# Ledger of designs, part 3: VH-VL binders against TRIO and F-actin-binding protein (TRIOBP)

Target 1, 110 residues: TRIO and F-actin-binding protein (TRIOBP), of Homo sapiens (Human) (q9h2d6r1778to1887)
Amino acid sequence: LNFKKGWMSILDEPGEPPSPSLTTTSTSQWKKHWFVLTDSSLKYYRDSTAEEADELDGEIDLRSCTDVTEYAVQRNYGFQIHTKDAVYTLSAMTSGIRRNWIEALRKTVR

## First folded at step 19 (VH-VL; from d2 with heavy chain R55Y G103Y)

Design e2
Fold by ESMFold2, look of step 21:
Structure e2 (fold): chain C 110 residues (1-110), chain A 120 residues (1-120), chain B 110 residues (1-110)
Amino acid sequence: as target 1 above (110 residues)
Amino acid sequence: QVQLQQSGAEVKKPGASVKVSCKASGYTFTDYGISWVRQAPGQGLEWMGWISAYYGNTNYAQKLQGRVTMTIDTSTSTAYMELRSLRSDDTAVYYCARGHRYYTYYFDYWGRGTLVTVSS
Amino acid sequence: QSALTQPASVSGSPGQSITISCTGTSSDVGGYNWVSWYQQHPGKAPKLMIYEVSERPSGVSNRFSGSKSGNTASLTISGLQAEDEADYYCSSYTSSSTLVFGGGTKVTVL
């Protein structure tokens, strides 16, 4: 429960969803990463070898997390991590993967 | 148990305003949003807009933009919908419905509706 | 105008299976997994029967099932019963971050 790993995509600009009115299919800001859940943060790397080398691409501090919830994205199964400073938008390839990540993240936050 | 209690029926003249209340109970109010949906006699459902009880932000149907205001009072767990410049085709049952905290995806619990009649 | 297209009516005999279609576009039904179905008996508020295409809320009979192919979602009622006679509405999240309803389908149990 304290440790979970897997591939997901994340919007590189936290805090705002893509514009719905002018570019209905724009997802140009999505970047795929290898995500690693710890007891207090969600770290992400380019791949598992970058994880081994401790070459971090980014980190979400879960100690300030206030909510984890579903978010509509094109074709994929999106969710958001709300923190005191930012809203992070991620997507998973299947609804089951999304469900498992939301459950794991909510347990870590509790 | 989740409950949405709406204010009573209203009879209004054209040009007036109406404000319908929706008092929530049985759940944490700020975990969800409230949508307003109306149904004219013999007609289908029409989404009017919603408000997040957490952030207080709104999204209105374009048809109603400029005539509708949706608000939240978290201290009383109550949502309000005000429709201004009423016309006869605003005669409808107005429902409040509970939805996703931030986005308008689906509505899992509904109030019993408030009949608003606009007649001269 | 932006309405999802449903047949005006569908009928079936007790015990039969019926299907109600809900056709939209790639900007709503085809593009997002937030398609829902509501049942409404005369004089009553709508009741959520299916959300996110195929998810069934607690307390809804598994005689109700949902699916989607392309721009068309479907609600299937198996083992048709007299209590299923009602109006049924589909809804979909849209690329404009709004929600649209279908025009409704009257189900008649013969």
Scores: ipSAE 0.187, ipTM 0.762, lowest interface PAE 4.7, mean pLDDT 88
Fold by OpenDDE, last read:
Structure e2 (fold): chain C 110 residues (1-110), chain A 120 residues (1-120), chain B 110 residues (1-110)
Amino acid sequence: as target 1 above (110 residues)
Amino acid sequence: QVQLQQSGAEVKKPGASVKVSCKASGYTFTDYGISWVRQAPGQGLEWMGWISAYYGNTNYAQKLQGRVTMTIDTSTSTAYMELRSLRSDDTAVYYCARGHRYYTYYFDYWGRGTLVTVSS
Amino acid sequence: QSALTQPASVSGSPGQSITISCTGTSSDVGGYNWVSWYQQHPGKAPKLMIYEVSERPSGVSNRFSGSKSGNTASLTISGLQAEDEADYYCSSYTSSSTLVFGGGTKVTVL
C-alpha cells in the first residue's frame, strides 16, 4: 500500500468556505507538517518520525471532500480542501508539488 | 472544442451603453469563470473584471467600478459584459476569456474579440 | 492598479535566447506566484504561454520558460524562431483580488 507523503503547510484553523474573491492574508499562521494521504484521509504529523510513532497532529476526512482547488496565498502555492464540515487551506513550496497533491486528492473525491 | 463565441461589432454614441455577449461551449460552463479584457487600438491589454460562472461573484477593475456590470446566464452558458456611460476612450476590442472558477487567475481560452467603437 | 513594467521591445536573431522582464510590486508580482504570460500576434487574441510563473500549458513549446525573483518575473524564449515575433504581455494577481497586465513587449526576430 503506497501512500503519497511529503511536506506542506497548513493554516492553524480550518475555516468556513470563503468568498471566491478573497485570498489568504499575510497574517495567516502557517504550520509546516509531514502529510500522508491515505484512501480516506489526509493525515499530518510533525515529521516522519512522528508518523512512525503514530503521533498524529491532525487529520482531514476526505470521505466528505467535495472539492480541491488552487488558492491564492502569499509567496507559496496554495490550495484548499473543501469538506462538508470545513475548508482546509494548505500550501506547497512549488507549483509542481501542489499539482501532485491536488491531483492525488481529487482522486478521492467522488 | 472549447469555444467562446462573442457578439458582433458595436457602434455607440458617447453616453450610451453597450452589452457584449460571450457564449461558451465545449466545457462545463459552471466549472470556470469568465474574465473580460479590452484592448484599445494600438494599445496593451487591460483587465476589466471577472465573474464566477458558479457563484456569480464579480470583481471589477477599479477604474470601471460603477460603470461595468458582468452577468451570466447558466441556462445558455453565456456571459455578458455591460459598459455604461461610454466615452471615446472606451473604443477597443473587448475579449472574453475563460478563467478559474474562484479567481481571476490565468486565461486559457479567449474569444475572438468584439470591436466597440464610441464616436459622435 | 498601475500596469506592470515591461521593456517596450526586445530583439534577437534566430536560434538565440531572449528574456523579457516584468516588474511589479510586493502587492502583485512579488506577493503572489500567479504570474502569467501571453503571446499575441497582430489581429489575433492573446494566447496563454506561461502561468504561475513557470508552468507551461499543454501544446506550448518548451522553448518558453518563466521565472521570478523578487518583484520581477521573466519570460525566456530559447531557440528564437520567426514565428515567435509577436507582442508579449505579463499579468499578475494582486492583493486586491484583481489582475493587472504589463504594458507589453514587442519581440522582433532579426
Scores: ipSAE 0.614, ipTM 0.896, lowest interface PAE 1.0, mean pLDDT 93
Fold by ESMFold2, last read:
Formats: sequence, C-alpha cells, structure tokens
Structure e2 (fold): chain C 110 residues (1-110), chain A 120 residues (1-120), chain B 110 residues (1-110)
Amino acid sequence: as target 1 above (110 residues)
Amino acid sequence: QVQLQQSGAEVKKPGASVKVSCKASGYTFTDYGISWVRQAPGQGLEWMGWISAYYGNTNYAQKLQGRVTMTIDTSTSTAYMELRSLRSDDTAVYYCARGHRYYTYYFDYWGRGTLVTVSS
Amino acid sequence: QSALTQPASVSGSPGQSITISCTGTSSDVGGYNWVSWYQQHPGKAPKLMIYEVSERPSGVSNRFSGSKSGNTASLTISGLQAEDEADYYCSSYTSSSTLVFGGGTKVTVL
C-alpha cells in the first residue's frame, strides 16, 4: 500500500503523548521533507532523489498510531499523528493537501 | 443524526449554582469534544470552555476559571456544565456544541440551548 | 483576549453580494487558519456556515464563501436571499488554545 507521496514539513522533535491533557508546546523547527506513505509507516527523505537511494531522514511507525487529526499551526495547515510513544506534528501548504494526507493515513491506522 | 439534548430552563438566585446537561446521540461520543457557549439576552456568543469526551480534560475561558466545572459521563453520553456563585449577569442561554476531539477549533452541531435566569 | 471586531450591521438587496469582516490579531485570526462563521436566526441556535477560513460543511450553500488576509477574515454571501437575514458570528482559535467570538453582525435583506 505505497499510497501517497508529497512535500510536507514536520517539527524535527516529536512531542510527548498526552493522557487526559493534549496541550503541547514545542521549540522545534519546521523541516521540509519528501514524505512517502507505505502500508505500515510514513517515511521521509530530503527529496525524491534521496528516496530513490533509500537515504531516509526519518520514519513514523503507523502500527502504533492511535489517531490522525487536525492541529493548529501558524499560517499553514497542520495535523498530528498520535502514537503510543510520541506525537508528530506535520504541516501542509493547503487544507486540501492536509485532508488528503489525513484520509490516506487513517486508512492505514489500526 | 447528530443530536444534543439539553436540560430544561432554570431560575436561580444569586449565589446559587446551576448544572446543565447535554445528552449526545447519533455519533460515537468519545470521538468528539463538547464546548459550552452562552449568550446573554440581546448579546453575542461567549465561549465558556471545552471538554474532551475521550480524555476528560478541560480548557476554560479565563474569566470563568474557578467558577465553572465541565464533566463527561461516557456511560450515558452526557456532558455537564456547572456554574457556581451565580450573579445576575450570568443570565443567558447556555448552549452545548460538538467540536474537534482534542482542540477548540469549531462547532459543527449545537444543542437548542438552556435558559438560565438569575434574579437579583 | 478581546472579542474579534465585526461591523454591527450589513445590508443588501436580494441578489446582491455582501461581505462581513472579522478582525483579530496575530494571536488568533492572523496566526491560525481556524476561523469559523456561524449564522443565527432569532430564537435559534447558531449554525456552522464556514470553518477553517473557507471550508463549507455539507448542506451549506455555495453562496457562502470565506477568506482571510492578514488579521482579517471575511464571509461573503452571494445571491442574497431573504432567509439570509440573521446574525453572523465569526470565531477564531487563539494562541492560548482557547476560542474567541466576534461581536456579531446583523444582516438585513432589504
């Protein structure tokens, strides 16, 4: 299920998973990457050339994902991938791109 | 069909408290949050606070901190808002509204409102 | 957080296009894309018309459109109809993870 690829940005430091409180504060910086959705993970690379060479910048294990949902970020269209170990914050340039990514990611979530 | 059924109108004296209920139906209750919004007669909308049905955590409007408590009963799919130490300027229609599971972004479904009158 | 600024009233004739402004700060309207608009008829609960600046919920006429520039969001009603006569409120997510409403705008169809 190598379903979707595209440019997005991610905060370079994951947040802590919340329990009854979902507030997060981050001093991380946004880093632009080429994202590739697989059947069990979201991989990201410097660009498509790095993807072809399998030179991974990072990977989010979707097998432990509990939720994918919108998140307010400044000026862009943010969302979060919640896992049992961490909360990853991503952003897309348009609401349509974010919607399509959330839908694709939700298909792979348990 | 999403529905939010609120409890009936209340008349209270200053210094009393009121607890308004909001029973949800037509959706998975823990997939969403509940906000409370009030509207004084002839006035605009005022956000009071929010509670996650999944985690039970809350976020209250600063001006109401210490006077408001929002709770969830997942076994009955019911949200509650309690406002204490009532004053005459708390007279308003109180709405519950469904929103995002975690954050106070927007409200897609609203209850019909509960009139609370606080007489001097 | 101060209420968002809306004009007290806006009027138009049937078939015209009108625009309602909603001005905040960089901590709310200017800082995030979570601006929404609600229509309220007398004696009724508010109804969501636009969310996330420009998204329409299902069942809302495409005569309603939203936009944002800087710290100001706008709701445009094209093809004005008698049923559009109502109060309209904007809302915005804030940097304090709260929500603030505008003061409301009474729309009168002449």
Scores: ipSAE 0.285, ipTM 0.815, lowest interface PAE 4.1, mean pLDDT 90
Fold by OpenDDE, look of step 19:
Structure e2 (fold): chain C 110 residues (1-110), chain A 120 residues (1-120), chain B 110 residues (1-110)
Amino acid sequence: as target 1 above (110 residues)
Amino acid sequence: QVQLQQSGAEVKKPGASVKVSCKASGYTFTDYGISWVRQAPGQGLEWMGWISAYYGNTNYAQKLQGRVTMTIDTSTSTAYMELRSLRSDDTAVYYCARGHRYYTYYFDYWGRGTLVTVSS
Amino acid sequence: QSALTQPASVSGSPGQSITISCTGTSSDVGGYNWVSWYQQHPGKAPKLMIYEVSERPSGVSNRFSGSKSGNTASLTISGLQAEDEADYYCSSYTSSSTLVFGGGTKVTVL
């Protein structure tokens, strides 16, 4: 099993289901995490050692994912994971990294 | 192939209204948004506003607030832009362009433009 | 909102590289990586050349490249060709969830 892994940032609180045209202007709520994409979920940890220790900080259930799309954030490259329950806002340091994550996540969308 | 077919040229008097249509084809209409951009003769591009084809929410340029209305008809995959209280400086080529579902992001496909002339 | 600042004109000889600047503020070009570039030939609709600072749509020549530093984005055209003679416009997402264009730059191939 070779899951996609890497560093990204996530906003502290997931947003309500889609409210278009909103922009994240503050970085005070961003938290850097080590993300691991599995077949049905996106897990995130404090770091890779936390992953090995199975110390999970959070998990996004991708089985309820309805959309993954770009999102406007300050400085970095943001995107949102839309689920039936919530919208999760993430950001990557480069457009390439974001592209790879969005592509990988969209493959899990039914 | 993605296409945006715009309505024909319009000639209007000052104070009148104009409604330009933009029929989309070649893609799922509701997966994107539509932006409107105008260009006065010999001038640059001016963003007018954006509408989500899925949600129907809009965002207009501040200078056009209260004077512009953008709508969509999902059954015909058509976007409309109405501009009211026309004046001479509204004379321009008006473009519809395909954009993002959630944001006025970038525009990858454009209509051929609709000339609107406002003159006494 | 005021237009982004572009030079009125830029010229070069065939085969040369030219650069067009697009200067905004921290509320647009400097705040977001949603900067785009459009090429417009006389009597034609604009064509997307670059999006998100440096991404190229399919079908756009790799002679076109984009970058950004601070509040200034740049479009570079390498190996200048006669067909590149056109007007070029930058655009940027703004903190008001709107979009603003630059004033445009006329590129002349000598």
Scores: ipSAE 0.687, ipTM 0.907, lowest interface PAE 0.9, mean pLDDT 93
Fold by OpenDDE, look of step 21:
Structure e2 (fold): chain C 110 residues (1-110), chain A 120 residues (1-120), chain B 110 residues (1-110)
Amino acid sequence: as target 1 above (110 residues)
Amino acid sequence: QVQLQQSGAEVKKPGASVKVSCKASGYTFTDYGISWVRQAPGQGLEWMGWISAYYGNTNYAQKLQGRVTMTIDTSTSTAYMELRSLRSDDTAVYYCARGHRYYTYYFDYWGRGTLVTVSS
Amino acid sequence: QSALTQPASVSGSPGQSITISCTGTSSDVGGYNWVSWYQQHPGKAPKLMIYEVSERPSGVSNRFSGSKSGNTASLTISGLQAEDEADYYCSSYTSSSTLVFGGGTKVTVL
């Protein structure tokens, strides 16, 4: 099984669902990670080596994912993963990368 | 075949109010938002505000704060823009445009515009 | 909110390439990648030509391309044609969760 992988950034603190906020004002909590999309989760690591070593930095359970939407962030291309428990804010370096990730993640929305 | 059907031209006196309607069709109304953009004769585009058809929240241009109200009727897939205390410089073509559900982002479909003339 | 700065007019001969600049601030063009371009012919509603700096909607000619550097976004029209004669407006998302347009540029095909 070939999982989608790639570099993105994530805000360390997940937001509370489902209140839509319009813009992130702080970039101090952005962390670059190596993301791996599996069938049921989005895992992220410090880098690909950490992935190989199974040194997980975090994981988003996509089984409870309700929506994936674009999100306004400074400089990059942001989007949010909405789950029943939290909203995760991510960003990609290009619109194309973001598009690919959003499309991939939306396939996991049940 | 997305369409935004706007109400007809209006002629108003200074101090009056105008309410322009924008009926959407050809797509799921609540999946998007509606923005209003006006254009005075021979002038550029001016963003007036945005409303989410899903959440109902709004954001208005600061210049129009207190004078503009945007509303949504999901049952009829219609957006409304009311502008109060009209002035001569409010004379413009008013466009409704389809936008993002969560943001005033970009507008991929536009109404044909509604001319509002304010004159004494 | 002040309008984004565009040149009043730009002209070119058929087949040439022209570029329209759109200069803002770090709170709009420079702050977000939510820059759009619209084409407007006389008596017509604006038409979306570019969104998110460089993305083209379906049906828009590949002669239109967008880019951004710093606080300045650019629309390039290659292979200029007579039908390209129109007004062009840039727009940008702002840090105030609003949208601002440029002053518009009249493109003339000589």
Scores: ipSAE 0.631, ipTM 0.899, lowest interface PAE 1.0, mean pLDDT 93

Design e2
Fold by OpenDDE, last read:
Structure e2 (fold): chain C 110 residues (1-110), chain A 120 residues (1-120), chain B 110 residues (1-110)
Amino acid sequence: as target 1 above (110 residues)
Amino acid sequence: QVQLQQSGAEVKKPGASVKVSCKASGYTFTDYGISWVRQAPGQGLEWMGWISAYYGNTNYAQKLQGRVTMTIDTSTSTAYMELRSLRSDDTAVYYCARGHRYYTYYFDYWGRGTLVTVSS
Amino acid sequence: QSALTQPASVSGSPGQSITISCTGTSSDVGGYNWVSWYQQHPGKAPKLMIYEVSERPSGVSNRFSGSKSGNTASLTISGLQAEDEADYYCSSYTSSSTLVFGGGTKVTVL
């Protein structure tokens, strides 16, 4: 199976949906990870070697995903994954990369 | 096709208020936001503020705080901008523009503008 | 907030390439990749030409391209045509969750 993979960053802690007008200004909470989109989840690892070794750093259950949308961040291009349990904030290096990820993730939205 | 139909031109006296309407069609109103931008004759664009059609929250330009109120009517897919205590330098073409649901960072569709003239 | 800095005017001959600069601060152009460009012909509403620094809406000619370095964004118009004669405005999202426009640039086709 050919899953979508690539580098992105994620904020350390998932949280509640923020106010629509709020932006993420701090970069100290961002962590770069290797992301792997599976059929029902978004997994992330330290790097591709960690993926091969099944050393999972985190996983987002996309079965409860309700929305994926752009998000304002300083530098880079941010977006959020909304699930019934939490909101996850991610960022990509380019708008194109972000677009591709958002499009891929939106296919999993119920 | 996306359309933003604005109300007609207004002539007001100093100290009066004006309320401009912007009726949206051709898309799901609550999936986006509405920003208001004005342009004085021969001058550049000035951002006035933004309102989310989904949440109803607003953000106004600092210079207009206290004088401007933006509202929405989801039942009619219409946005409103009220400007109070009008002055001569408020004379401008006022545009409504469609933007992102959560942010006011770009506007892909614009109304044709509403001329508001303030004169004694 | 003060307007972003644009040159008052830029001119070129048909077929030439011209560039319009838009300079801000680390709180707007330099802080976010949310720079947009608008074209405005006399008596008309502005038209979105570029968003998020370099993205083109559908229907916008590929002669228009955008870039950013530091606190300065740039709009490049290649293969200049008579119809490109217009006013061009840049805009940027700000750290205050507001939007600021540039002063505008008059493009003349000689």
Scores: ipSAE 0.646, ipTM 0.901, lowest interface PAE 0.9, mean pLDDT 93
Fold by ESMFold2, fold request of step 26:
Structure e2 (fold): chain C 110 residues (1-110), chain A 120 residues (1-120), chain B 110 residues (1-110)
Amino acid sequence: as target 1 above (110 residues)
Amino acid sequence: QVQLQQSGAEVKKPGASVKVSCKASGYTFTDYGISWVRQAPGQGLEWMGWISAYYGNTNYAQKLQGRVTMTIDTSTSTAYMELRSLRSDDTAVYYCARGHRYYTYYFDYWGRGTLVTVSS
Amino acid sequence: QSALTQPASVSGSPGQSITISCTGTSSDVGGYNWVSWYQQHPGKAPKLMIYEVSERPSGVSNRFSGSKSGNTASLTISGLQAEDEADYYCSSYTSSSTLVFGGGTKVTVL
């Protein structure tokens, strides 16, 4: 089930749990991907053609997602997906796009 | 609907401590953080620190480190700020304000303030 | 020391537009999109008018708008009204994961 799709950027190295750092994300290596939200995961691809071919760049397992929140980044409008294994930092081009993604992703929490 | 009810005004002597309470209602307390902001008479706003209602972790303004303690009681949805070793320049209105669960980005709801007067 | 710089006062006539500046550094206003503006009438608690540079909370008039360029954020009040006479404070998230306020600007409606 594909609930939401769109372009975002993700930091190439996830953070370590158990809680968000009090430090801020500095300018880092952002990688642009085509993100596809399903009921249990957030998959990402090089582009929509790679999605059609099922050529995955990566996947965030949302079954272990504990929180989705805004996060200060130095480029766009950042947010974090907190999971049991890692903290993923993403960014969207506008605050509205970020808000819509956070709302969609929060449906997987509780 | 969101309300932050603060404790009443206090008069203290130099060297004493004060503990101000902030009781939250109208939202899920653990989904947000609480910041404390003070304003001396005729002066601007000064951020004092922040506490997550979910984790209980804190971040204090460097100027106040060692003199301030912020705590949470989730059973009563109440945040507390204690300021120790009071000086005359601690005379201010102390506000609690609701913010992001983890980070001190902005404050969307404010208490009415608690006047703390420190005088001899 | 690093406080955000605001003009001490700004004035305008009813119906005019005014702009309040808030200048910081690359470690706060210039580094992050978490700049906010608060209105404070005498004897009252501050009220959030703008967050994340340009977002308006529910219930805030669209006469209030925010923007940022480099290390300077701006609050613009269009269609100035008598009730806009108040003190206005900017704030910014910092690289130390703290928050700083500007010194405040008294807006006078002539």
Scores: ipSAE 0.094, ipTM 0.755, lowest interface PAE 5.7, mean pLDDT 88
Fold by ESMFold2, look of step 19:
Structure e2 (fold): chain C 110 residues (1-110), chain A 120 residues (1-120), chain B 110 residues (1-110)
Amino acid sequence: as target 1 above (110 residues)
Amino acid sequence: QVQLQQSGAEVKKPGASVKVSCKASGYTFTDYGISWVRQAPGQGLEWMGWISAYYGNTNYAQKLQGRVTMTIDTSTSTAYMELRSLRSDDTAVYYCARGHRYYTYYFDYWGRGTLVTVSS
Amino acid sequence: QSALTQPASVSGSPGQSITISCTGTSSDVGGYNWVSWYQQHPGKAPKLMIYEVSERPSGVSNRFSGSKSGNTASLTISGLQAEDEADYYCSSYTSSSTLVFGGGTKVTVL
């Protein structure tokens, strides 16, 4: 319902649910992607051209999402998407961008 | 209205343990975490540790590691902090405070505090 | 010895603006955006005034504002009033996933 697109970074390997302490990243790297929110998933692409060609870099199934919440990251404004199978860690460049993404994601999650 | 009701003041001997309770009301208990913060007389605030009411996992201040245990009881919306092997320098007001569901970032509501006096 | 450095006291006259500094390191104040400020009147529990550097909780006067530059966070109280006389503590999330407080600043309204 509240579709949204934009640049964010994501840790390239998700954490294991359900413990927050297991989401601490030792080996993961931040990768910048073009994110596209749909009614049931958060898809991400290399850029908007890859989106137009449907060349997906990854997809987070929001139907299994249990929570979307802030997460401390160095220098940026991080948040996590908790799902049944994994915990995804993303970051935005400003607190306003993060807030807008969290609000949109929470509205999509039932 | 968010409220954190703490147990009453205690007087303990050195070497004993104390267990302070913190009963939450006015919000969904599992949506937040609970931190414990103490303040010795005339001194500043000292963070002791944190527990997630959602997961039940804990994170303790290093200087207290091995002496402190934090627990929750979801059925009564109550958090507990136990401090063992008490010393006279553990005399302080002990606060519980509500924070982020998973991480110790900030404390938006505080209990009134529990004075624990450790004396011979 | 507190991990974050605050001045021991700050004074101002009614109606003035005052600023309280809170200096840490790149492992806390400089590295993360989870810096908070608490007001404590004598004999009372602390009250959250600012979180995440500059966010103001509901019910906190807009006379209180926060900012950060490098390793130093600041709390500014504008339009100083007698009721603002209290102790003020900063806190920061750390790279060890813990939290540290500053030593506190006594604000005196002259």
Scores: ipSAE 0.370, ipTM 0.834, lowest interface PAE 3.4, mean pLDDT 90
Fold by OpenDDE, last read:
Structure e2 (fold): chain C 110 residues (1-110), chain A 120 residues (1-120), chain B 110 residues (1-110)
Amino acid sequence: as target 1 above (110 residues)
Amino acid sequence: QVQLQQSGAEVKKPGASVKVSCKASGYTFTDYGISWVRQAPGQGLEWMGWISAYYGNTNYAQKLQGRVTMTIDTSTSTAYMELRSLRSDDTAVYYCARGHRYYTYYFDYWGRGTLVTVSS
Amino acid sequence: QSALTQPASVSGSPGQSITISCTGTSSDVGGYNWVSWYQQHPGKAPKLMIYEVSERPSGVSNRFSGSKSGNTASLTISGLQAEDEADYYCSSYTSSSTLVFGGGTKVTVL
């Protein structure tokens, strides 16, 4: 199994779907994590060592994922994962990294 | 294969309204948005507004608030831009352009433009 | 919404490299990585050349590249060719969920 892994940031708490074109201007809630994409979930840890120790900081259930789309964030490359339960806002340092993650995540959209 | 077919040139009097159409083809209409950009003769590009073909929500340039209305017809994959209370400085080529589903930050396909002339 | 600032004109000889600047504010160019560049030949619709600061759409020559520092984005055209003679416009997403264009730059190939 070849899981996609890498560093990204996530807002502290998932929210409800925002109005279209709404932007995030605050960075105070951003947290950097090590993300691991599996077939059914996106897990994130403090770092790769935490992953090995199974010290999970959070998990997004992708089985209910309905959409993955770019999202406007300041000074970064943001995107959102829409699930039946919540919307998760993430960001990558480069557009290329974001593209790769979005492409990978969209494969899990039901 | 993506195409945006715009309606023909218009000549209007000051105070009148104009409605330009933009028929999209070659892609799933509701997967994207439509922005409108105008260009006065010999001048630069001016963003007018944006509409999501998915949600139907709009965002207009502040200077055009109250005078512009953007709509879509998903059954015909057509976007419309109505500009009211026309004045001479509204004379321009009006472009529709395809953009992101949720945002108006880039436009990868453009119509050929519709010349709207406002004169007494 | 004030237009982004571009030089009125830039010129170069065939084979040279030229750069067009696009200066905005922290509410647009400096706030988001959603700067785009468009090429427009006389009597034609604009053509997307760069999006998200440095991404090239399919079919766009790798002679075109984009970058950003602070409130200023830049379009570089390397190996200048006669066909590159055109007007170039930058654009940026804004904190108001709108878009603003630059004033445009006429590129002349000497």
Scores: ipSAE 0.658, ipTM 0.903, lowest interface PAE 0.9, mean pLDDT 93
Fold by ESMFold2, last read:
Structure e2 (fold): chain C 110 residues (1-110), chain A 120 residues (1-120), chain B 110 residues (1-110)
Amino acid sequence: as target 1 above (110 residues)
Amino acid sequence: QVQLQQSGAEVKKPGASVKVSCKASGYTFTDYGISWVRQAPGQGLEWMGWISAYYGNTNYAQKLQGRVTMTIDTSTSTAYMELRSLRSDDTAVYYCARGHRYYTYYFDYWGRGTLVTVSS
Amino acid sequence: QSALTQPASVSGSPGQSITISCTGTSSDVGGYNWVSWYQQHPGKAPKLMIYEVSERPSGVSNRFSGSKSGNTASLTISGLQAEDEADYYCSSYTSSSTLVFGGGTKVTVL
C-alpha cells in the first residue's frame, strides 16, 4: 500500500553500489518525478495522472535496500538509497521533505 | 546514551609517535563514522580526518597526509588515531567525534579529549 | 588553519538576542547546506547546537537558531542567558569532501 507520495528529483542514471571509497562522478541530469512509496518499492511517474494510468517512469526495489541517508547536493536537500546493485540519488526542495522521505523509506526497509 | 571514551593524556618527545584510542558505546558502532579533531592550547578546532566504521576507508586533512593513520576495530567498537613524527606544534587536545556513516557533515557526539604534549 | 571567518567576540545582556556570523566561500558555506555550529565551554568538549544550517538536535533549546544567506551563515541566540557564555565554532562541508571550522567566537554575557 501507498505510505507516501510527492514530488522529488532523481539523477537519471544510478551510481555504483557503495564501497569503502564512496567517490562517485555524476554527469547525469536531474529529472523531476512524482514518487509513490509502497511497502516494497519506490515507484515514480511523470505526474499524478501518470500514476493513475499506471505508467511508470521507474522503480526502486526496496527489498534490496541496504541504507537510506543524506547526501550533499548543491542548492537542494539530497539523499541516497543504497541497494545491492545500485545507488540512487534523489533531492527534495526542503530539509523537512527530505527528512520525511528518509523516515518513511527507513520504516519500509529492514 | 552515546559515549566516546578516550585514552589518557600522553607526554611525548619530538620525533615520537602517539596512538589515541576512542571506545564507543551506546549505539551500533558501524552505523556511523568517526572524525578526529584537535585543538592546540588557546586555539580553535582543526579537523584532522575521518574514518568510516562500516568500510574502514579514510579521508585525511591535506596538511597531515603521510603523518596520520586512522583505524577501526569493530570487535571492540574502538577507533584509533596515530600521529607520527611529532613536533612541538602537535601539542593539543585530540577529540574523537561521531558523525555521518559516510560523509563529514557534522559531529553529534564528542569524546572528552586526550591531551598530547610534545616537549623535550 | 580555519578557512571560515567568525568575529573574535560578541557580547550581549541577559534577555537580548545576539548573532554570530560565519563567512566562507562558494566552495563551502555558499555551496552546500551542511553548515553546523558547536558550543564549547572552558575545559569541555564541543557540543552540537545546529546542523544543516538550521536544524536543531534533540535537547538543544529553541533559543538557538541558524540561517544562511549567500556565503554567510548565522547563529542567533535569543533570550541570552549566563550559561550561553562560551566559545562558538561554525563548520562547513567543502567541495573537496572535507570539513572546515571557523576560527571561533567568544560570547560574553554582560
Scores: ipSAE 0.177, ipTM 0.784, lowest interface PAE 5.0, mean pLDDT 89

